# Designs tried in a protein design chat: VHH binders against FAD synthetase 1, chloroplastic (RIBF1). Part 30

Target 1, 279 residues: FAD synthetase 1, chloroplastic (RIBF1), of Arabidopsis thaliana (Mouse-ear cress) (q9fmw8)
Amino acid sequence: AEGLSPVAGGIVALGKFDALHIGHRELAIQAARIGTPYLLSFVGLAEVLGWKPRAPIVAKCDRKRVLSSWASYCGNIAPVEFEIEFASVRHLNPQQFVEKLSRELRVCGVVAGENYRFGYRASGDASELVRLCKDFGISAYIINSVMDKNQVSVNTEEEDSKSKERGQVSSTRVRHALAAGDVRYVTELLGRPHRVISRTRTQDLTSKRGRISLQTSSLLNLPPGNGVYKACSLIVGDKHPISCKVIVDTSNLYIETEEERFHNSDESQEFQLLGIEFG
Key: E = the ipSAE of ESMFold2; O = the ipSAE of OpenDDE; V2 = 0.75 times the mean of E and O plus 0.25 times the DockQ between their complexes.

## First folded at step 20 (VHH; framework vhh_8h63_2)

Design k2 (from e5 with A97G; at its last look DockQ between E and O 0.50; V2 from the best seeds 0.61)
Fold by ESMFold2, look of step 20:
Structure k2 (fold): chain B 279 residues (1-279), chain A 123 residues (1-123)
Amino acid sequence: as target 1 above (279 residues)
Amino acid sequence: ELQLVESGGGLVQAGGSLTVSCAASGFTFDYYAMSWSRQAPGKERELVAAITSGGSTYYADTVKGRFTISRDNAKNTLYLQMNSLKPEDTAMYYCAGKPSYWGFDLTEDFDYWGQGTQVTVSG
């Protein structure tokens, strides 16, 4: 055809990549071992299917930072996201979708988890993906699910042969851990501290007695549950992180630090982006 | 409000068969992946089987070949046919659902849970 897609010739990891957790990272790592890694996912399902929207786990504006941090795992090439509007593929059966990958997007390979389901009503499985990719001349690689190796056995002194199931790393598990305020476990699942991004009024950054008060409505992604978090960091622009305590309640997020004054990258703007790392 | 109600549990002899079902309401059933999990006393909850809206399935190795998951999207009902039952299958069986339709991991943790139905296998 007359043009090439952004992912042409690449190896696409298939998934929804909402959390960018260590299971998602493993797909990117395996794609990078084969060729140029991309993350291919679908957006707009909730809108099309009428599901209630959910706050994202990773703020849209923060996703590039997370993916850049994966470069060292991926042969020094950060994977690139490619998102397909769900409405455009909603009724494609598995064969039609693989045809789109091959002929329209011109990928040369795919990577997917062993329990991945795709196509209309999720009728296609990993075995069918491999078969169809062969039919359309693209490589397919099925990757074992990533399990949480530390949830049960780290400090219980249990034998591996007697250990309980570790649980699959998932975005749902991340959401539950966040809701419970278990930021240490969230860090293990994500492979990084959880960062919340706030679109913050500049006037609120002029703290009094080292306290910043933010409305929960200003957050661009999911905070941890109500509670007190003592080992947090503030990130303002590209400056050195500032140690802080964060108190989360239903309507507000309070940041307490020993810094008397904060500086930001542009004090003339009404709003600025503030990062808060938990743990 | 989304609701999942299991039924059909009971006492059955080893080697026997039993079908449990789950009635779903308060959501568009066809847009959800559904599953059965079980929990025996003193043990962790175990995913037993799962099924997509289009009928693609997953089975745990411990039940493969003996259990069959199915769904009737017109009746908003999920089923688990259990054959060749063993005492080790004794557990509370839970129906679960998650809003998943395209491009997802079928065995990822589920969001919505029923209250469970007890299955007890004698002998």
Scores: ipSAE 0.735, ipTM 0.894, lowest interface PAE 0.6, mean pLDDT 87
Fold by OpenDDE, look of step 21:
Structure k2 (fold): chain B 279 residues (1-279), chain A 123 residues (1-123)
Amino acid sequence: as target 1 above (279 residues)
Amino acid sequence: ELQLVESGGGLVQAGGSLTVSCAASGFTFDYYAMSWSRQAPGKERELVAAITSGGSTYYADTVKGRFTISRDNAKNTLYLQMNSLKPEDTAMYYCAGKPSYWGFDLTEDFDYWGQGTQVTVSG
């Protein structure tokens, strides 16, 4: 019995879900309004196409948490991410891809942005998606691009506001904001504080004088740019977040906290995951 | 190193035509979505046109029917044919690219930018 795909009967959001920003959330929300929401992600593109690897915005191990946090927006259903190997679909034209969605994956519908492009060499557009979905008997919902909320306020005459490049919410915009150290803007784009995850050996957690030093190499996702961040939270396991200050330089993150609790590193664990929230 | 170099800008009379080009190097051009943006003095940068590897295009409403974006993957070159130019089209025109090949929003921000070429339309 060719087992039903995990997304069978569901509504799949189509997009590049690197940052899981508010635009991505909107896709999930729309999907949830119609049915069981899924995010359809293509993986392995960089490897197949020879692109330089980039640090992810969201750590892989943290994606489920982020998606779970969307449940409240999605009728108390957390969207589930379904991954497709890019290599397996890279040759499909738009029609073949929609056919796969309908006949192989057995989805009931799709949600995409108005400027979504898909299929071989991204030759298909949203209009084609709608047409093809109709042809194959699945529903298609196209949503407007999610714009930066700060764009609405520009109609006020105040001259001096540094023309923040306002525009469509995107992962690229998030990356730029992170690089600039603008964690507030990042929070706006993500709809949540940015969380950096570090995998550290308990032995390497040298707390000298209440300061924890993390090597950038231990980070599982993209940190903000070099700078001092005063309003941060340290998350260790299931413990309550601890207020901290974070100093980011080229090679290290320094976490300063007043709480002595971090000295008692459970020596029993070889590796610990640390989360740092900015903002 | 990824490089984008714009050319073809200049002074044109209103109603005239101009083609700007962007030469790409240092990356696999045919795997990238490409775009033209423009920035006029005192205004924000705006996306003018974009094109996927497969030739799917986007145009801003302000240039629809007048501008045509195209690409030659064999030459690693992006083009913008501008017809019926207006003084309002006066701007620095920038070429940009992003590593997007499958399943993406074409109008989202681009990663790599050229230095721009100036287009001036005289009324």
Scores: ipSAE 0.880, ipTM 0.956, lowest interface PAE 0.4, mean pLDDT 91
ESMFold2 (binder alone), look of step 20: mean pLDDT 83; pTM 0.841
OpenDDE, look of step 20: ipSAE 0.878; ipTM 0.956
ESMFold2, look of step 21: ipSAE 0.413; ipTM 0.730
ESMFold2 (binder alone), look of step 21: mean pLDDT 82; pTM 0.836

Design k3 (from e5 with Y31W; at its last look DockQ between E and O 0.65; V2 from the best seeds 0.71)
Fold by ESMFold2, look of step 20:
Structure k3 (fold): chain B 279 residues (1-279), chain A 123 residues (1-123)
Amino acid sequence: as target 1 above (279 residues)
Amino acid sequence: ELQLVESGGGLVQAGGSLTVSCAASGFTFDWYAMSWSRQAPGKERELVAAITSGGSTYYADTVKGRFTISRDNAKNTLYLQMNSLKPEDTAMYYCAAKPSYWGFDLTEDFDYWGQGTQVTVSG
């Protein structure tokens, strides 16, 4: 009945990890350079605190696929996500949290961003994380923020004026880019095409001349803003992607393709997961 | 619902000081991280300073040592004390909030914004 935690002996990246964007990927890369990489995610934050719910950027069921795609960056070992219920750590001060990492979870090290805050009311910062980890025998590695760089960042000329137009890669930037329908920029921020997952009734997958109509309410994560997206891919089950056009409006999502051969999917199941890649 | 109202902007001479304030309402102030950002004409909005519920702060390099962010939870008010002002500090200053109990990256994900207060530094 006395087993080691799933992350014992590993290197845990600390963060929110809602978008799994390239900044989050950098934390995983650095963890993998030190040891066995894990992401420590918190679940239940908004529900516990009564904050407004917000559609996730990455569908919960799709997170493992994204993390697996990072294996080539991580020495062919995909980072594994370990989820902590926020209610279980909500009241821990910074020292108590690091003690939990050391004594209960038995991690060997942590990786965190330079602007990381933690503990009750966000009272701990990266400097305190390093100090506390040393006190509890855990290695701590603080990683510089990943910047959203464009050609306007020039070191030799006009650096100061153009650097003021830069920003960090962030989940907020991803959400704004999605709302604007700028799926090319979303791809740059995420390091991958954005994939929207729908939990769709099998009966709604019926294609008549290559057209599928879905309710926006069936989506498990955040779609791009209203518009027409011509360079999309449809993923049904484990089959190869099918090229499609997607029309997004406030209440509906329409998928148009010339492919008719995805008929004869498993019709015995009431629901299926449908993937839609934008860009 | 959530409202953020900035005040205290104005014209100041280079080398002078100014305090801007942000009155917050419609939410539990203590459960939010707060920030000040600024935007000069033709430029993107720049995060200037941020503060967590527990008092941990962040400052942009361009303002470290000159600006101080603080909060008064009894008055639901956020402050930015600006000293040794430069013409480059001229901008519209915006108060912002995000729901943040644990913290994570303090510089990201501010979703709620005020309408701003103008600070003009003459030189």
Scores: ipSAE 0.592, ipTM 0.837, lowest interface PAE 1.2, mean pLDDT 85
Fold by OpenDDE, look of step 20:
Structure k3 (fold): chain B 279 residues (1-279), chain A 123 residues (1-123)
Amino acid sequence: as target 1 above (279 residues)
Amino acid sequence: ELQLVESGGGLVQAGGSLTVSCAASGFTFDWYAMSWSRQAPGKERELVAAITSGGSTYYADTVKGRFTISRDNAKNTLYLQMNSLKPEDTAMYYCAAKPSYWGFDLTEDFDYWGQGTQVTVSG
């Protein structure tokens, strides 16, 4: 008996979930209103298509945490990410893809944005999705695009001078904001502080003079641009976050904390995950 | 290196037509979503039209029915046919690309941008 798909009976949110930003969260929220929410992610696109690899916005190991944090928005159910190998679906036209959702994965419904495109060469649109879902007996819910707060506050007179490009929340926008070092805007787009994860040796956490240095090569996801960030938190394991200052340059992240507890005399060569939250 | 070079801009009378083009190089054109955006003086940049690899299109309400976005994959070229032009259409028009091939929002921000071509409509 070919085991039931992990998403069987569920509602799958369709999108490119690189940043897990508030727009993505909204898809999950809508899914959760209808049933058991899942994020359907396609993996391996860059490899298959020969695109230059990019540092992820969210570290792979941190995605589950982020999704778990959405539980409060999703009726206390954390959405689960279901990954599909892109190579396995890349040839499917829109109809075949919906058929796969219905017949193979046995989803009960789908949620997508109003400008969602899917299928072979992204030839299918949201209207087609709704039609096809109907044909195959699954529900389709289309939601409006999520805009940043700057667009919603059209009515508030506060001319904050910096003409921040107002627009639809997107992973690209998050990347640009990170590159610019605008961690406040990043926080707005993500609905949470951005967390950078580093894989570091325990021995390297020895704070010379209260300063920890991390190589950018040790980072598992995209840091903010070069600059000084004063309102940060260092997260080590299950310990309480420590307030810190972070200096980012081209090659290193420098973490300054007043807490002496990081003087780990542990000469262990074991790798541990270090988290840095910005904002 | 990914390059986008716009051309075809110019001065046109209200009610006239103009086609702008974007020559793409340095990437597999067929696998990218493409778009036209415009920016008028003192205004924010706005998405005008977008097209997927498969030919699915998006149009802003302001240009719907007047503008047509198309692409020639064999020539690695993006086009925007603009008909019934209005003075309000005066702007710098930018070509953009993003590595989006499957399961994405077409109207989300694009990653790569050209230098733009100026379109001026006299009224």
Scores: ipSAE 0.866, ipTM 0.951, lowest interface PAE 0.4, mean pLDDT 90
ESMFold2 (binder alone), look of step 20: mean pLDDT 83; pTM 0.845

Design k4 (from e5 with Y112I; at its last look DockQ between E and O 0.57; V2 from the best seeds 0.67)
Fold by ESMFold2, look of step 20:
Structure k4 (fold): chain B 279 residues (1-279), chain A 123 residues (1-123)
Amino acid sequence: as target 1 above (279 residues)
Amino acid sequence: ELQLVESGGGLVQAGGSLTVSCAASGFTFDYYAMSWSRQAPGKERELVAAITSGGSTYYADTVKGRFTISRDNAKNTLYLQMNSLKPEDTAMYYCAAKPSYWGFDLTEDFDIWGQGTQVTVSG
């Protein structure tokens, strides 16, 4: 319709952006080099699939914090995420989608990865994106995939004597590393420690001999696999992080700390968001 | 109930050609992106080629110009035509599928896998 969208005049990175990993960050970095950076993300995808939704890699309430942390990479301009309802675009062919970007959203340019596909039944590719953007007066920039240069061996052998293993940084690789409990590798893929958010009743934040028990059903995003994680931090509101050990099993997440400072005050809120950083 | 069954593997001389196929059942084939991956002994599984329900393709650099992925939606069958075969193409070849609603990065999120068919290329 008539009027300017929040992304008008900006450079929009195109993708799913479920992990906000270093490959996604590179898209934002490149957008920031060209103009005002935005991420165009899609919501409501599970409806189209008929699947059970997968747990998100990044909690929705935590996405702005992650994007703000990218400001130092983006010329001190944190990219802003603009969400589009997938139902509003799911039937558009590639040309119709680029028309929406140009005429409805009024973007000046787009940034996409080299393996990007779009449009109904994924019929459009990066080359077609470039061609269509030119037709509609939008700049298009195709970014090479960010490669995972780290080798993850099953054994503990020295990595300096092994051939480097190549592969694309991807949300799939993040999910596999999380499932394996390899939080150091997850940190490398994400460019930050993985943070899990729990929505917990304030009254249930009771330490019992330095242990807090949370159900995994209270988590807003994907935890690492079952295991013991010794180098973790508990974050309560905007308070100083508390060092802790975290034990994850299928049904529960146990937080062990020698500190109990977070129980000092009364809070009127019924629920509180906890951050748990792994590694 | 979702099944992918590969066939057509075998022994082929270097420089030769071979077509492998994958029969799909238990899902609406037209709504899925399909792929071929391969795994040689001691190596990680490598995405070789993929094709969306709308016909957009991906090829790994190691096979571009030599391999062609195609699909026959009426027969629920995926194909990989492999030409100019090299000994390094020797691997177990796997068919895979994922929903093809928008595509995003075509190279990730394949979650339905076949059992594989062996392709061996002799010197």
Scores: ipSAE 0.544, ipTM 0.810, lowest interface PAE 1.4, mean pLDDT 85
Fold by OpenDDE, look of step 20:
Structure k4 (fold): chain B 279 residues (1-279), chain A 123 residues (1-123)
Amino acid sequence: as target 1 above (279 residues)
Amino acid sequence: ELQLVESGGGLVQAGGSLTVSCAASGFTFDYYAMSWSRQAPGKERELVAAITSGGSTYYADTVKGRFTISRDNAKNTLYLQMNSLKPEDTAMYYCAAKPSYWGFDLTEDFDIWGQGTQVTVSG
């Protein structure tokens, strides 16, 4: 029995889902309105194209959590991410790609942004997507670009100089905001606090003077820029978040907590995932 | 090092035409989406036009029908042909690039920026 594609009968959101920001969420929401929502992600692009590897905005191990948090927006259905190897589709023109969606993956429909480009060398646009989907008997839904809150309120008088960089929600914008240490703006773009994940051995957690130090090399995703962050939460396993202060420098993250419990953690040689939310 | 260098800016009369160019180096040009943005004095930077590797284009409403973005991948060069220029088109024009090859929003922010070339349209 040629096993049905995991996305068969579903509605797939098309996009580059690096940051899983509110624009991406909107795609999922639209998909969920029509059917079972999926995110279609292409993997291996950087390797195939020889791009320099970048730290992901969202840790790979944390993506499922983020998507699960979208369930409340998606009719209590968490969108599932379906990954396609880029190498397998790299050569497909727009028509061939839509054919693959329809005949191979057997999706019922697609959702994309108004400025979405796809296919070989991104030659296809949203209009073509709609046309091709119609030709192959699947539905296409195109949504407007999601803008940040500050651009929508253009009517308020106070031209604060910082407003000049606000606009369409994008992963690039998230990266810039992180680099700048603007965690509030990051939170706005993501629709959630940014969570940095560290894989560390309990023994490697050096606590000097009530500070936990993490090496940047232990981080699984992009931290905010150098600075002091006072409103943070430390997440260890399934335990309740602990309020903390985080100091970020070029080589380390320093976590300051008032709770002594973190210091007595059993010298277990086991790798633990530590989460830090910047809210 | 990734580099974009704009050229071709200058003074032109209203109704005139001008072509600006952007030379790219330090990266595989064919794998990148390219764009032109402009910034007028006292105004925010705005996306003017963008083009994918495969030649799919975007134009802002303000320039649609007057401006044409194109690229020569063999020369690693981006172009913007500007026709029927207006005083309102006066701005610093910036070339930009982003590593986008498949399945992306063309109008999202770009990563790599040039230093810009000044275009001035006299009324």
Scores: ipSAE 0.856, ipTM 0.947, lowest interface PAE 0.4, mean pLDDT 90
ESMFold2 (binder alone), look of step 20: mean pLDDT 83; pTM 0.841

Design k5 (from e5 with T52N; at its last look DockQ between E and O 0.50; V2 from the best seeds 0.00; counts 0 for: pae E 5.9 > 2)
Fold by OpenDDE, look of step 20:
Parts: sequence; structure tokens; C-alpha cells
Structure k5 (fold): chain B 279 residues (1-279), chain A 123 residues (1-123)
Amino acid sequence: as target 1 above (279 residues)
Amino acid sequence: ELQLVESGGGLVQAGGSLTVSCAASGFTFDYYAMSWSRQAPGKERELVAAINSGGSTYYADTVKGRFTISRDNAKNTLYLQMNSLKPEDTAMYYCAAKPSYWGFDLTEDFDYWGQGTQVTVSG
């Protein structure tokens, strides 16, 4: 019995879900309003397209947590990410892709942004998506782009002088904000504090002078730019978050916490995942 | 290395026309979506127009009907024809590129940028 696609009968959000920002969340929310929400993610893009490797905004191991946090917005159903190898679909024209959604994956509907492009060389647009979905008996919902809060409030005079790039919520904007060290704006774009994940051996956790030092190479996702961040939280396992200060330089993250328990270098060679939330 | 070089900027009178160009090198141009953004003094950078590899276009409401984005793949060149220019169009205009791929939003995630060309509209 050729097993039903994991997304069969579901509503699939279409997009590039790199940052899992509030725009992506909105797609999931819309999907959840109609049915069981899924995110359709394409993997292996960089390899196929020859892109330079970049650190992801969200650590791969942290994606499920982020999606689970969306449950409250999605009728208490966490959207599930369904991954497709990009190499397997890259050659499909728009019609073939929609056919795959309907006949192979057996989705009931799709949600996409108004500026969504799809198919080989991104030849299909949102209008075509709607048309094709109709032809194949799938529902299509197109949503407006999500804008950051600062563009909506026309009236507040506070000219904050720093020319912050404001506008449509995007992964690029998140990356820029991170690079600039604007963790508040990042929080706005993500709808959550940015969490950096480090995979470190307990032995490598060198506490010098009450500071935990993490090498940048141990990070599983993109940290904020160089700077001092005073309002951070350290997350270790299932323990309660600990307030900390983080200093970021080109090679290391330094975590300063008042809690002594983190200073005890357990000599265990076991890899631990540390989370640092900024904001 | 991917390079984008804008040209064609200058001073123009209100109601006039101007075409800016972006020469692309170091990548397969026909596989990329391209865009124009602008930044006026004291204002945020805003997307003006975008064109994907298939020729589909996006325009900001502020320029719709006045500006035309086009590309010549044989020349690896992006163009922005600007008609009926207004003083409000005064800005540094930037060319940007991103790979055209599945799940693409034409208005998002431009990662490669030129140095810009200045357009000044008097009047």
C-alpha cells in the first residue's frame, strides 16, 4: 500500500522558511484556519544552486521548537515541516508542481504569499498558482505580505534617528538586523527572541573569570553581530533560563552569569546543547 | 565573485525620464532574480521594482505605471526606465540580485547589492 503522503489531506504553506519569521508564521496561521497546517520546505538548495554555505538563522535542531511555539496561533496545532529534496522538483514547471501537490502529495490546499514564485526558474506566480490549483481541485489561499510594525504606525513622530531598514518582513531583513546587532528588531521580525544554539563539549566550556566562552565554530546558527548584549538568557537542557550578559566578538561568545552552577566544569566529554536567547 | 555595477544616474527635471542600468558579472545572470531599490536621504531603503528569471515583475505602488524594470540576459544587464520623475524619486538607486529558485518571493531576500547610482530630480 503506497503509504499516504505525510501531508495528505493537509494545507501546505509554500515559502522559503529560513528564518521562520512572523511572515512565515502568518502562512501557517492561514493554513491552520483552513485545515491541518504543514510547511513545505525544500532542502538542498544551496548544493544544487552552488550557493555559498551560510549559517542558518534558525538552528536545524531548534526548528521543531519554534514551530511548536506557533501552536497557540494555529488553533493549538503545531505546523509540521515536510521536507522535499529540491533536486527532485527543480525541473518541474508550475503545472507539474501543482500536479505533484494534488496527485502525489494529496494536499487539500495551499497557502502562499502574494509575491510567491514557483516552478522551474520561478516562472509561476500567485495568480497562476490559484488557477492551477483550481484546475487540479486544490484550494489556494494567497495572503498579503507581512510588514513590520513600524511601517503601520504612520502617526508616531518618534523619529528614531537610526535609519533602520523597515518594511516587509523577510529573512534578509532578519540577517541584516542580526549583523547590525539590533536584537530588538530581530525579535520583532521573528516574533520571538532569537536563539543561538551551541554544540559544545563540557570540557570545552572554559570558565575564565566567571565567563563561559563559546567558540563561534561551535554555533549551529547565526549569532548577532559583535557587541555587548545585556538582556540575554542562557538555556541549558530543560533547566530554567538564566539571565546573562553576552559579549560577541569575531571568534567567541562570552557569557556572563551570576549563577555559580554553570561554572562547575563537569569533566564529561559529552556534547551539550546550549541555547542563548537575545532580547 | 558576484558583482553589480549601477550606472546612468544623474540630474533630471521633474517630469523627465531617466534610465539606470546595472551590469552584472561573476554569476549566471539568467538564473537570478534582479531588483532595484532606492534610498532617499533620511529615509529607509525601499524596493522599487523586481524581475525574476522568467520575466515576471513587481512594482512598488509609488512607481507603478511610471517605472519599467527589464533585463537583457545576453548583456547581463538590468534596466530601470523611469518616466514622469518626481522630486520624491530622488534617491540612491541600488541594484540587487538573488538566485531564482523554488519557493521564491520576488520581493524578499535579495542578498547581493551594487554600490548604487544617484538619481536627483529637480523641481
Scores: ipSAE 0.164, ipTM 0.615, lowest interface PAE 1.8, mean pLDDT 87
Fold by ESMFold2, look of step 20:
Structure k5 (fold): chain B 279 residues (1-279), chain A 123 residues (1-123)
Amino acid sequence: as target 1 above (279 residues)
Amino acid sequence: ELQLVESGGGLVQAGGSLTVSCAASGFTFDYYAMSWSRQAPGKERELVAAINSGGSTYYADTVKGRFTISRDNAKNTLYLQMNSLKPEDTAMYYCAAKPSYWGFDLTEDFDYWGQGTQVTVSG
């Protein structure tokens, strides 16, 4: 390929893919119906825009696993994340951004949510995206919001449920559900059990009377709120999941299990990645 | 450091008006979209109104025509003018901010939140 971008000829989903929730998955599904699906992600946002660091909903090292799990929804082709340095696009107006998609990145099409905004000062909306894409020879597809089952099941009047907050799946709803400790609801919003990743010293993986203690500072992504979670799984390396109970408090995460030989046999490694699934 | 501080909440009679404000500091206000969300007791937080750096607005259907979001970029202040208030508008009102660029939806994920200001509308 002669200097082609990694997304050339593909269909890029546009959005902020923090949670990789079922709404994000729907964008990938729709992209896959049209062509080769990509998620277009921005990096370097925090330093350019002055964002305060926050724990991500999905650990960076776990994102590929999540996207791979979407393959069955996407015609057996898992979507691939393509990262753009935000500094390279921050100043572009809507037309310039679509021009970049067409002429530099050479995408064939885009999918975006109905409330999508883009361009300098967020001056472009979904209608403008469609118009500009047509002008630059790119297909554009606006995707309806994915609705939360709980909101639909409690609404008795469709007129009252027309707001953008009337059960739309969102990363904000995921964060609130996690803070409340409602891991069953988190599973519904994500379409998968929430997995927390810890970078853990190998010596700390030794069970003391069936309990492993982790500091919350070792977690690579957002845990659920303080509480006791009985239906959890511990994933150590490539071993089969181990059933466990997890206790979360402000400073610590405690894992209780009946298994004795659950840590990786490669004890020479100083650190291990530990997965904890809630739900 | 980034700070969002709401004020102006209070008790108001149904049919009355109230303005809530959000003072922003620690960032270039012009480069951020701003929003107001509300959370009534026992309910989920819901987006009420949003405004991008260019002045384009969004309103929830439940408040459209009654509420007006505005921003004063010179004072780094976001406003919500609330008219014709109903008891159903009783909630904690939160200011939020997110970058005005690229791949974000005015109704999706705000990254910075204030502590909220209480608005109580009595019948």
Scores: ipSAE 0.070, ipTM 0.488, lowest interface PAE 5.9, mean pLDDT 82
ESMFold2 (binder alone), look of step 20: mean pLDDT 84; pTM 0.850

